# Miniprotein binders against q8gw64, part 6

Target 1, 233 residues: q8gw64
Amino acid sequence: SSSSQSLSFSSNSFSSQPESELLQALPSSKPKSPPLQLPWLIVGLGNPGKKYQGTRHNVGFEMVDALADAEGISMNTVNFKALFGKGVIGNIPIMLAKPQTFMNLSGESVGQIVSFYKIPLKQVLVVYDDLDLPFGKLRLLPKGGHGGHNGMRSIIDRLKGSRDFPRLRIGIGRPPGKMDTANFVLRQFNRQEQEELDHTFQTGLEAIRILLLEGFNKSATFVNTRKSMEQLS

## First folded at step 3 (miniprotein)

Design Ka9
Fold by ESMFold2-Fast, scan of step 3:
Order: C-alpha cells, then structure tokens, then sequence
Structure Ka9 (fold): chain B 233 residues (1-233), chain A 82 residues (1-82)
C-alpha cells in the first residue's frame, strides 16, 4: 500500500491539517456530494509484464502510472482486463486503465469499460507512443486515425469505428539508421532519455489536469505549442 | 478458511501443449479456474490471464513456483482484482 495515496487523499479531503482524534470520534461517514459529471476514462497503452517494462511502446503505461502516483490513486485492481483505478482531480471523477492485453488487443479492454460505464467518447483520453513526433514532444488531439499504432487501431475497431475521442501522443522519435520500427519500440529507454522523459511526463500530467479542469482548448494550446527537449537541445 | 479469488498472469512461448501443461499444473495443485483469457503476439509469445480460486497463500505460492519452473514459461505474476 502506498502512503502517498493516503496523504494525497487527506490533502484533497481537507484544506487544513485534520484533527485525527475528532475525526475518529465520528459515528459514521459524512454524506458525499453527488458527482458533478460523468467520469473521464484515461487509458495508457502498452504491453503487460516485466519483459516490456521501460520500453518505448509502454510509455503510455508510464504516463498513467505517473498520474496515479501524483493523484494518490491505486492501480492494483483488475477490471475488464485492465489494471484499474478510480479517483478525482479537483471535483472531476476519473478512471485510470492500463489494458493487460497485448497491444493489438487493447480495444477488447477499453471497449468493455466504455460500454459498461457509459462513458461519452469525448471523455475517453488515450495516451500512447508516437513514432512521428520528436522524442519528448507531446500532441493533444480531439480525434484522429490510428497512425499505424496497433493499440489505437484495436480501440477504434472496438468503438465501432469511431475516431471521435481525445488522445495524448508521446513522441518517441524514429528508429536510428537501419533499425526496424518493431524492434525499436521494444527497446528500453537509456538514462539520458529517462531524464528527458521525466520532464515530458510532468508536462503531460499538467496537460491532463488542464484538460479536466479547464477544457480541451486550453490544454491543447498548452501542450501543442511547447518545444520538446530535443528541439531545445 | 473460505476460498478467495486471484487474477494470475502468465507469459509463455506459444508451443503445442502449453495450455494443456499449464492447466495440468493448476489441477495438480487442486486449483479451480473460473475463467481464462489467452492472446498470442506475432513473435509467438502468449499472454494468459486466469481468474482462479485458491484456499490459501501457500497453495498460491506453490502454484506460481510450479508455473515458473515450466519450460517455455517466461513470467508469472499476480494482479489485484475487484
């Protein structure tokens, strides 16, 4: 169990330091306000298992893990073939999912979650790796095709061909020299790349917060106009 | 004690008899399989996710160790369930 989750929840629940003895004396939980809106689903794409941990193709998983850690959300539950967590950002309810299927079958998980919880497609954000963006560059789009990404193709197919859902693309760049794309995406990030990726993740987390709290246009402006570490270097 | 549910994930090489041999390991430990999902990647790696019922932690640990020792099994890990 993560102490970070408990601390994050306490901070979110109380604007000031709580008196634990007083809280413990209460006979029952206080009534909760109903949610202000339907939840958002935030999906990170990757391949499950330790073999694929830290690879380029799993950067979507890493972004969702970073979000879960930052917001104190536990991702240790399985639902519809995904590692799953529920929480809030501000007053916006969110669900986090990392499909535990092979990448090309990610839609089998995502389609079931969307259908069961009746999530509007405009509130389904998919986070994944992109070969066509420079390393560390982010792009937030309201809709689009799969761009050759097998996980995105799977999701589109399981959403009855719909492409009308937001996506956060994380640039991993093109393979160097003669290396084929399939092999490149399964390569581990090196230390320097992981340091640059930490900055990318912090920007991505802020973009997700802006998306949820202030809307798509403000988040897209924030993300899509920023320079990557590679462009600054 | 009462039985409890576990979501168990296995990565293995897609080879003839692999699912049969894995199912036999479950049977040898007297573990009930509630459901199974199996998916094969282009490289011949198969991912299997089992929803199982176990009697206690010792039964689960014995099962996981047996699975890890099987030829062609590369990873065995537990996922938390709702």
Amino acid sequence: as target 1 above (233 residues)
Amino acid sequence: GSEFEVYLAIYAKDQPGMLRDIAQAFADENVDIESLTSETDKDGTVFMAFWIEVKDREQLDRLMEKLRQMEGVTEVYRLKSE
Scores: ipSAE 0.000, ipTM 0.291, lowest interface PAE 15.0, mean pLDDT 79

Design Ke1
Fold by ESMFold2-Fast, scan of step 3:
Structure Ke1 (fold): chain B 233 residues (1-233), chain A 82 residues (1-82)
Amino acid sequence: as target 1 above (233 residues)
Amino acid sequence: GSEFEVTLRIEAKDQPGMLYDIAQAFADENVDIEELWVVTDKDGTVEMYFKIEVKDREQLDRLMEKLRQMEGVTEVTRKKSE
């Protein structure tokens, strides 16, 4: 970095404190309290229980877990029928939720959290699996319908029919051959697929940070202009 | 299937949520944005370029008409390939 920053100190006395520490501390006065920042809620969708761990339908849970791990947020408390954590990214307060209802009842959890904390709907981000996106592709949208996803339908219903909340869709692709979608979403990811998803999760974490710190438009540009591995091949 | 590449130039008012609404219009037509760049912001307007892939002329025409009908969008043109 450039060391060209000039700082003026009014003290002309000898100090035992190193000049580099004094310069690094400037401005040393505490800033005025930041304006009141309303929290974001980040929800990952899935089904609770060991038999659903690692399944396609639980990729939203995995994204939230990755975010919690990256930001040092504990998800060990149960609140509003969700595994729940509170933290901060930059100066933005966030709440993380993994509803422990079944998928179809996810809105029971999300609706209670939104109502209790009075979260603006534009600051409710829902992360979930999407059959219509290629495997590993992300799409960030500001609003939309449920697209047949039962968890999304439950959330819309409990938010009085509102569709005006952001969502991060994680592509899981279409089922092979004649396999039913219900069976496909309950299939476990294999080791190779989990390794590919690790890259998707890193992109998703970066997108969430951009969303919170720099706004939706910049994050949507970052996410929506990236090709999936299937489209690059 | 064979898709073809198009670059669109869009002029719009620099309003909160404008890029939001434009991105949603692309998504509604099932068109992925390959690249996006913003060139100028002068007199409260933004000039944006979108590199996209479309499956046919009909999808492109629907998308361009949808964009032209959006409040705050002043111009939608297809940039000639170079």
Scores: ipSAE 0.000, ipTM 0.094, lowest interface PAE 21.5, mean pLDDT 77

Design Ke2
Fold by ESMFold2-Fast, scan of step 3:
Structure Ke2 (fold): chain B 233 residues (1-233), chain A 82 residues (1-82)
Amino acid sequence: as target 1 above (233 residues)
Amino acid sequence: GSEFEVTLRIEAKDQPGMLFDIAEAFADENVDIEYLYIYVDKDGTVEMLFKIEVKDREQLDRLMEKLRQMEGVTEVTRKKSE
């Protein structure tokens, strides 16, 4: 269940709706005109703590960090068990979240954020590692199953079984030989892989901008073109 | 609701299941974790700030003592809450 606000808050505390609160909490000045749409939530999946930094399973965290840095959004606040930031891309209000639960409990965080801010599921973008895509390949889908990803399974469960939310899949490839998948995703990227991921992240940042400003179809076309993939090499 | 907000600082060893075990300790005392802030590791340790709501001092005291008894937890302190 969602955590409620404490009745012990300051007696002078203002009452505000989630949409009003979100817009007023933006790091910069207010827009000169009213917002034209509800905010997006962009979630990166991973495991918290030093042990998991730089691992394959945390590439969703790295993508969201890159987005936060590129857009000047601070993610040093934690809310609903997630590292959290509020900002805008263009004039589209957004929230960024990196759940600080372990991967298999990510939905406890995401479900609470979605519920509290009343975010339409079609405006919840989840970014995560994908074993079924070659290393560095991106795929943007409007919906789908969890594909064995425990973070995605947790999110689907907490969204009442809904699969109808967009996702940006970041290819990490399959484990070599007989290596267990669970062990593979907890291995760190090497220097060469991290350099390749820098290009993948730049493509992902542009895909997210296109998604928000121009819509899903244009972003999916951008991500799924051969030209974009070949340029990463 | 007579609940009040508390911020706890927990320093712990980076060991498998530590965050899960800490979350379970909060759940055992019927305390929800509302905010979690994770700081830079110190020589193989993790610093965490938890913002929580407690019903009374007795619940807080039980929670903090339970956390201090956990294997791998090195420090549990309360920060001033407004």
Scores: ipSAE 0.000, ipTM 0.109, lowest interface PAE 19.2, mean pLDDT 76

Design Ke3
Fold by ESMFold2-Fast, scan of step 3:
Structure Ke3 (fold): chain B 233 residues (1-233), chain A 82 residues (1-82)
Amino acid sequence: as target 1 above (233 residues)
Amino acid sequence: GSEFEVTLRIEAKDQPGMLEDIALAFFDENVDIEWLVTETDKDGTVEMTFFIEVKDREQLDRLMEKLRQMEGVTEVTRKKSE
């Protein structure tokens, strides 16, 4: 089957806002238009605690922290087992979450947030490490399997098996030689890698802004083609 | 239920009150809105995707025609469900 993955709602959508609640929010006179848009949830995956800070498996946490810092969003609230923040990008309401469960239980947090706020699955963006992308490469996909990532497996399980949510994959590369994958993802980035990640995070921040303000297809083109165009005009 | 799920894409000028006026058109036609996503283009157009329930084709056709006649609405399209 050919992928014409336009921004379309699934009939098996996990999250919906009742029509009556949406329409009841509208004023009978036009003083100001309240936002009727459902929020986006942006989730970064990682393991909690100082032992795992700076490890490859926590790059999703670092990306969300960079977004929070760039947008002036405080993540000092704990909700549904996540460090949590609320804000806006442009006029689009967003929620940021870093689940404080171990990686393999990330869905316990994400599932509760999605259910409580009735977030459409097409507006749940999960950011995480990818062994199959070269270090520093980004890939934005509208859906997919867990690819062996324990946090993604947990999220899919708690979203009733749904795979139909966007994800931003951050390439960490494959382990060198015969190094075990489980040990590799728990290793710290070196200084050169941290410098490259700064640039990767800036690209990822732009991608998220484009996703929210200009839509999935423009963001996916920006991220997945990675053509830097020098403009002379 | 006997309701039909439909996805509508609406392109409109990003004007104050536009979303409210569009939502009111849905209400006037007794159409249930389950959820809404908006995307704003850099040129001042907004794309709205509504996930709705309609009772029949005639209700959908009346709604789509009403939306097309609204000032500032440039496109109203039904998304294929497959």
Scores: ipSAE 0.000, ipTM 0.095, lowest interface PAE 19.0, mean pLDDT 77

Design Ke4
Fold by ESMFold2-Fast, scan of step 3:
Structure Ke4 (fold): chain B 233 residues (1-233), chain A 82 residues (1-82)
Amino acid sequence: as target 1 above (233 residues)
Amino acid sequence: GSEFEVTLRIEAKDQPGMLRDIAQAFADENVDIESLYSWITKDGTVYMTFKIEVKDREQLDRLMEKLRQMEGVTEVTRKKSE
């Protein structure tokens, strides 16, 4: 044979590094070719801390948690001050983030993630509470202002004033009477509201899947024409 | 200004929501996480090393006690940082 170049080395060398000393592997290499599909970033907005758990202002956190649970994505790292996870839905790579900054500083986290991973703004979906929608109603928009939401204001500011990113608004309704908006959003959902919100989350998860797999227009039609649980009473 | 850098090592069972619950404990005590390294053994134990800043010893003690009381958390220790 003309291709006879065989050299056999026998090595009894094993890695002496204990498994417990291994760091979680992070992909740091540049791709050999451009990826076929650029990743999406899905951000849920809220305030960190047990004091804010279950409050209206943290419904974006709850939606992202529900998505992580449904898709088997572990949010097992902290990155740029956000609880962070990576996964895939269909053939679409996704990243999930729950900024652990206070709401009005959410853009400090999101802006760094977007910059570091070079995510197209059209593939940055922000999920948050909306006072102008009835409780449990969802609205998917391709762009827009902050509507008085401090987390959204922070994100827009850190994205150099850009408003051209999709958002999923989760209706929490308006405060009763003359109650201050800031106090209202920090109130917890009661049991009945939480049960109704579970149905809203299922619809929201379907909307996100449709957005990623079938595109914005189909998802917007699906979600924007649905009645809220409040309207169904 | 007056904050102290601390490195905490946490040993816990690898179970769904564990890191989320641990991060929530830090947030409850108003402690920001500067960095995290984690690794998992074949036996399903997660080792986590957090770099954090604390205001005082009392905040650190409350945080560490809260972490030790969590279901699935086996060990919480402080390491000397430079």
Scores: ipSAE 0.000, ipTM 0.169, lowest interface PAE 20.7, mean pLDDT 77

Design Kh1
Fold by ESMFold2-Fast, scan of step 3:
Structure Kh1 (fold): chain B 233 residues (1-233), chain A 82 residues (1-82)
Amino acid sequence: as target 1 above (233 residues)
Amino acid sequence: GSEFEVTLRIEAKDQPGMLRWIALAFAYENVDIESLTSETDKDGTVEMTFKIEVKDREELDYLMELLRQMEGVTEVTRKKSE
């Protein structure tokens, strides 16, 4: 049988897919002139497919889906090996991406989007699960390492080793007892956890709006000082 | 190499983005698509035939099950490669 301890699905390099390359090149509705402001890219990390839906490792996907729903953005387009959407928050153009590669290959998608659209790294926000934060706590940082997260490692590698991009960390806590990390991140949230996570998502949506409309410092203050539901008595 | 050539027939509802979702399923498994033919029935069903290369039987079985779980996919079968 297959090992449940591993987060690596394959050691093989990604092969070219003519159909996915064609999908990546599909035209999207674009302005005739350059926009006044370069767009933000907001990336949620996860693993594709029904098997991983609702797992802790896919909380970044869920956050991006919640943002898309809140802002009325369709995520049915495929570009750069990612489920992709375009929209605006206020007057700020945004692109949403959920890389459909395995987690450890997320950078193949993100690197191509950043390169193609020439997005400043300071306007690339990556949203992902974090074992080092209590469940439901958010942390917004302007830069940093991968902290052992394979999706973040992949992105840093494909951005030529750059760590200078903002990230929104969503706390999932540490595994209970002797459960290994690889098994823990692939477990589903229970109903109680999902209810608490819904509050976390609402806070995250507001943090993203503040980031885009009022800037990094105000958003970081807003989100980084909030108490998690797990820490309330 | 240990790659195996496989031909898959997929029957699905002709929904916007259906081909894209199926192509992405192959990409997730790091599977190259060598050829694709598709035929849309007047009943709104699309039949797609993919010629692909897979590493082993386990990868093929997982891919076929993944495809069967996709909304709008009604049938996934393996055909002898041409």
Scores: ipSAE 0.000, ipTM 0.118, lowest interface PAE 20.2, mean pLDDT 77

Design Kh2
Fold by ESMFold2-Fast, scan of step 3:
Structure Kh2 (fold): chain B 233 residues (1-233), chain A 82 residues (1-82)
Amino acid sequence: as target 1 above (233 residues)
Amino acid sequence: GSEFEVTLRIEAKDQPGMLYLIAWAFALENVDIESLTSETDKDGTVEMTFKIEVKDREQLDELMEFLREMEGVTEVTRKKSE
C-alpha cells in the first residue's frame, strides 16, 4: 500500500481496448460468491516462440500450461507482455502469466503486472527450472536469490531488489559430461523425460492447490519432503 | 440497444488487487464498464466512480449486492444523473 493522500485520476478517455483485454482475461471459473481474498499471481518462466517449446528452460511455461488446462483457464490473452489468464481455484482468484519477453527480460512483464494490480509479493509465485535440483524434483521456497537464473534475476531487479516472493523450483539436473549449461537448458526433453515430467507436473499442481487453499507451510512440507517417483512403488 | 447507463460509486480499501476484484465482479454480472474515475483519501480508502451499462434493475441490484459483500469494499452507491 502506498497512497496516503488524496489522488484523483480520470479515465473519461477510456478506450475499449483496455476494457476488452481486462474482460477477456477474467476468471473462467465463475464462483457464486465473492472471492475470500486478494488474487495470487502465478508466473512460469521461459522463452517465447515455437523454437523454444519443449526445452528445459521452458519447463516453467509447461507447468503454467498444465495448471491452466487442469483449472479450465484460458491463456489466450496477451497483456503486460505476457500470455495471461485469470481464473479461480476454490474461492481464491488467480492470475496466470507466461512472459513473452525473452528470459532475461521476464521482470519487465512481471513488474508491470505486480504494479498494476498491487499484488502483495508474498502472493507472487514464480515457477522455473533449476540446475541444482535433480531432474523431476520440486522445491518450494518463500524467498531467495536468483541462483544464476536470468529470469529470476530480471524479476528481482524489477521488484526493486526484493527477494521476498515464493518460488517453485523444478529440477532439470546438471548437464552431462562437458556440456555448457547455456546449451543444456536449450535442449529439448526426450520422450522418457517428458513422461517423468507428467508426474512432476501433477505433484506441482497439487502443491499450488495446497499453497492457495491450505497455506505455504503445508505445501512446502508436501513438496520438499517428497522422494523420487521411482521410490513410490 | 436496450441497455441503461448508470453511474456507480464504490468506496474500498486501497489494497493490492482491489481493482482486479472489482473488475472481476463486473464481468461475472455481465456488466460493461464505460469509464472510471478514482480518488484516494488520506485514510487509505479509494473512491471509484464507474459509468456502466446494465440491462435492467435486477442486474444492477445483483451487481451492487455482490460488490457490497466483497472483502475490502466499504460502500456501494448509485449516483443519479442530474
Scores: ipSAE 0.000, ipTM 0.279, lowest interface PAE 10.8, mean pLDDT 79

Design Kh3
Fold by ESMFold2-Fast, scan of step 3:
Structure Kh3 (fold): chain B 233 residues (1-233), chain A 82 residues (1-82)
Amino acid sequence: as target 1 above (233 residues)
Amino acid sequence: GSEFEVTLRIEAKDQPGMLRFIAQLFADENVDIESLTSETDKDGTVEMTFKIEVKDRLQLDWLMLYLRQMEGVTEVTRKKSE
């Protein structure tokens, strides 16, 4: 049953304005075709708030921000406990999400988005920091465990234990010397690391485009191979 | 504001919560409902006509895609005239 407010809406009458004339007036510099397939959800993991900006644990947020900027997608909407944006890459509809729940509760956001929009899990890409990959190395996998990452653990839990969703791992390397892992992931990147990370982001953005437009296998081959600039063909 | 009116016709199975799910989608998308009319056929199919405000064609296309993906929704079309 619906609320009494919803029931009152069902008795309302039509507007008299011609719909075809109104849509012709919509601002658009180029024609856009309607999406032909189910949307992809691209999630970047991190912690909200100014004190966590630029930290290793927020590299997933930075990748999604870079994607949003490159594709002209606004991330100013707050919904499903996330900073949220919508757009297309080619003809592929996409949603971008940066959960604002803090890392260990990321699944509260992602689970709601996936459930509400009925997104196939194989079209849910999660982007996050990985201690087990060398700094700047990317790895694209179709499924897997959480590897000790609290955000990934939260997402798996909220997806009823499912691990069958793609993930883009961004290598941050291991802590130096005797530094604890928790302290390491909350440290900011230095300028040299940020310059190298810019190249990693460009590779990651291209991997996401290949994933959406040409499929998983081509993207995995592209991103999982490490080549010098001289050897790129 | 900077929003544009469009009319959507939605055909769906008459099941508990259908109007609630559709209204929630409009709310989540920041889409204002100007008017709604609803008629139920003898076979249990409900036809809902919404007059809504959208900010651009991209929002309209996304909204129509989301509506088409809802369980129990059989058709979503834009009305050309009244």
Scores: ipSAE 0.006, ipTM 0.425, lowest interface PAE 9.7, mean pLDDT 80

Design Kh4
Fold by ESMFold2-Fast, scan of step 3:
Structure Kh4 (fold): chain B 233 residues (1-233), chain A 82 residues (1-82)
Amino acid sequence: as target 1 above (233 residues)
Amino acid sequence: GSEFEVTLRIEAKDYPGMLWDIAFAFLEENVDIESLTSETDKDGTVEMTFKIEVKDREQLDRLMEKLRQMEGVTEVTRKKSE
């Protein structure tokens, strides 16, 4: 008998995902280095400077900082008008970016990074605050409009009108009474809200991990399944 | 298009982040990676073979020089295609 199993690759060329899967399959133990594929770009939106630190509009910055801390990624490099870091989740290479433009010019940074590194738009995840979700609620979408968010509008405009990139929306809720949205998003989170955000960030970090390692549909299901748990704070 | 298919062999000392640094060198030169194979020797030396497409000789030369200047990279050679 001459039955044998070959672990050789298909005669077809690698796509970025098969390269990642190949490198994950090759080591018999935990891999030390990431696969050589195009990285994901994970962008958190906010306004630069101490004046805007801790405000609702900067929750995207806080999520990216939490991700960087959890994954041991340094965010001290500046490129394309963004604070920038490089790292891995599992075997998936990632770039983290916090545009240092004002919110309404975020697309100038993101557009340049995407263009320079030739990142597929399906591998560009944007994390930002959303007035239409209850405080602490997360929503993962594969595409969509800007919903009135000036940073998202800027990104769509600089990506030649493309809306075909994933986004993680972090609920900040609607302003109370007659307060306008511009003033509301510039308000600081209080201590109790920051404690709840810590739980939201942990859920978001797990959603990002699932997105990268197991794909969009599993991550979106995870976010939706945890809807009731988020209400328990 | 009229791009050239090239096979590169890279020999490097295995360290945390080595593959990340190499991947970024390719990205900075706008070179897409079509395929990769890698093997780690008992002494911690990693041999990597990349199949890539380049637009011209100048892009290839810039990429190879960038890779050779990286800490931990011992050798960068172009493998003859079949």
Scores: ipSAE 0.000, ipTM 0.182, lowest interface PAE 12.6, mean pLDDT 78

Design Kh5
Fold by ESMFold2-Fast, scan of step 3:
Structure Kh5 (fold): chain B 233 residues (1-233), chain A 82 residues (1-82)
Amino acid sequence: as target 1 above (233 residues)
Amino acid sequence: GSEFEVTLRIEAKDQPGMLRDIAQAFADENVDIESLTSETDKDGTVEMTFKIEVKDRYQLWLLMFKLEYMEGVTEVTRKKSE
């Protein structure tokens, strides 16, 4: 007689809900108050799939994973061709992205995210491997070219040729002997390198926190004056 | 600021209170729902398509951020074709 055959909706209202709604759980990590500024986007570069886990070319993915773990951010959803997460650091809203494209198509993902959220390019931080830095050394720069990195080239292309976005370079060193660069970046890190990277990641996480909370210049001073464990050895 | 129209596609587990909690998230962000289409797959996944109006990119970001943090929500996507 009076039971509706389907749910009806009005502006900002849902009518006729069951008592079992009382059992609905809410995520404890949900922010208590809205952020006061536009979000930052932090992108780690790498190649998707189990085959490329732990390789030099995926160190950007590993840095973003370390940040996500440290800040309690889930990276379980796929949006904009990327594994994607959202969170806050000291009331600074952040989005984390690991493009799931081939490395040379990373810009297809990053370009979509930047366009969709209308993110200022000065708040887009890209984290990636650098052959020209000693292993484990970090460099934070406010802008620059791609330096031969195919993922960076893709991002610059999809941002209409703009190079005016910050980047955190993670040194992986140059290939030994006559080893091809392409083969070198797809090699797994050994145990000693993994132990050195733990220190590098701790420094990188602190650099990102300083960037967000205290600004670019303080972070750049912090990270750019540090020596890697390789250089101290 | 002027408002603009957005279409959001939300995938979630078909569980009691899901629709209520999603509607509450829109209300909390002062976003009116113009229309809703929903269907449930045989695997217990519900797909909902919302037509809404937002005032700026910050409101849209915050809304999508909150929706993705909800228990049982698996995907939130903006549709470009309208």
Scores: ipSAE 0.000, ipTM 0.155, lowest interface PAE 15.1, mean pLDDT 79

Design Kh6
Fold by ESMFold2-Fast, scan of step 3:
Structure Kh6 (fold): chain B 233 residues (1-233), chain A 82 residues (1-82)
Amino acid sequence: as target 1 above (233 residues)
Amino acid sequence: GSEFEVTLRIEAKDQPGMLRLIAYAFAWENVDIESLTSETDKDGTVEMTFKIEVKDREFLDLLMEELRQMEGVTEVTRKKSE
């Protein structure tokens, strides 16, 4: 006789599960270790092409490149309109993305990645330039608005208005005098600024490792309450 | 190359996303799942049985050990048909 004491959820085949579509959609390429948890997506914002290389608006691209180099992750694959790489940090699976859309359309890329892999929004970290932070200062926040950043606006719009995803802001400072912000963000970093930025990236890489291995609160405390390395020098 | 069929039984905590996490581990290793059955016990554990194909025994042993390291996974065993 049948017993109601036992709970059962059974499927006659894998194809009857929603997860079967996810598995069919996942890439065949593999890093050295299988994932022990759902992957994090780390997105750097910028504009594609040589014209925008080294500009303030592309500092998010530079941070992701620094992370890829530090972790030995190749960013040579194009997926979801982004330069894309996969890897692991301390057994935490990660995906790196630099959307190759214009800044204002960054959400078209990020939205596709998040939807395809069904990534929890709390595991989507977006790295971008911030006019309201002094040059070289970092700020890690668990959520927030776009603050006038068109890439962030695009992402929020494509995530159905959700603002509940972590972000790492990289301070680029405010424009001098009466220069408008649109022109300022498209200016190149000079040699001295790039040297200072290297220290900022080192701090940012440590923050990302702490975020993944020890959680948001430890990383936010590490980043948000400390002076930058350049200020300590 | 020649591959062989294996049946794996995995016990884990019944929590949202657990099946998805395990399925991700198989996909990450480029392991195709032929079939899956699952049952949730009264104790709040879920038992999942996967039929998969693997290239060799060394890969299988590595895969099983990686699955055992996943948070919430209690047991990973190979089920012999005969």
Scores: ipSAE 0.000, ipTM 0.222, lowest interface PAE 11.3, mean pLDDT 80

Design Kh7
Fold by ESMFold2-Fast, scan of step 3:
Structure Kh7 (fold): chain B 233 residues (1-233), chain A 82 residues (1-82)
Amino acid sequence: as target 1 above (233 residues)
Amino acid sequence: GSEFEVTLRIEAKDQPGMLRYIALAFAFENVDIESLTSETDKDGTVEMTFKIEVKDREQLDFLMEWLRQMEGVTEVTRKKSE
C-alpha cells in the first residue's frame, strides 16, 4: 500500500467524526524516523543483600525497581557486577542497572558498563540518596560533585574524574540529633516515610520519562520547582 | 568474544538508510556478523537474514527490541540457527 493511506487516516482524525478504523489507526501510527538513538543507562545506587533492603542508602535501588515495574522491564540478568534490565521507553532504548558491589565500589560496575557499551556520559543517569535535600524532595542536575556520597565518588573516579553526567538526587534529610551519617543512611524507612516515598517515586518516574522523551531542561523544571512533602506541611 | 550463534530475521521497508541504521545497532552491541542475506519482495519489503554471534540472551533481547523500534521495521524474529 501507498503512503496516501496513512495521510488519509491522519487527516480525517480531526476534521470529522472518526470511523472505528481511524480510531484504531491513530495510536498505532509510527513516528517519523528518529536519528540513531544510543541507549541511556539508568543506575540506582545501594548496597546489595537483605540486610540493606529498605534502608535510606538503597533508595536509588528502589527507584530503579519502581521504574522497571512501571515499564515492564525484567531485572534478572547479572553482568558487570550489576543486576540489569533492558527495554524501551517510547522509542528510547534503556539499560537499568543496580550495582551489586558495596556502595563505595559502585564505580567498578558503572565504569565497566559505560566503557563496554560506549555510552555518552550525558546519557548516564545516576539515582541516589542525598542528605542535603529535605526528605522526599527530588533534584535533577546535569553534572556535579559527589557531595560526600561514596557511591558517587566511586563512579566519578572510575569515569576518569568526569562529573559531566546527569543525576537524580532523592532527599533523605539529615540525621536527627547526634546520630552519625553512616548509621542514619543504613536505617530503614518507617511506614509513614514509605507512604511519602511512594509519591516521590511517582514524581521521579515522571521526571525520568520527561528526561528521555522531552529532554533535560523540561525534566529539570518539572522536578526542581516542586515542593517536598515537608514543605507542604 | 561471542558465546553462541543466532540467526536473526528482520523484515523492513526498503528505504534509504535502513541497512545503515541496522548496521550501527550491531556495531554498538559489538555483534559479530558471519553472514547477511537480503531479498526484496515485490511490494518493496526487504527481508534480511543475519547469522550473528552474541554473548548472551540479554544482548540478543536488547538488540531485537532496539531494532523493533526503528521506523520502517515491521518484524524482528529469531529463527533456527544454521
Scores: ipSAE 0.000, ipTM 0.238, lowest interface PAE 12.3, mean pLDDT 78

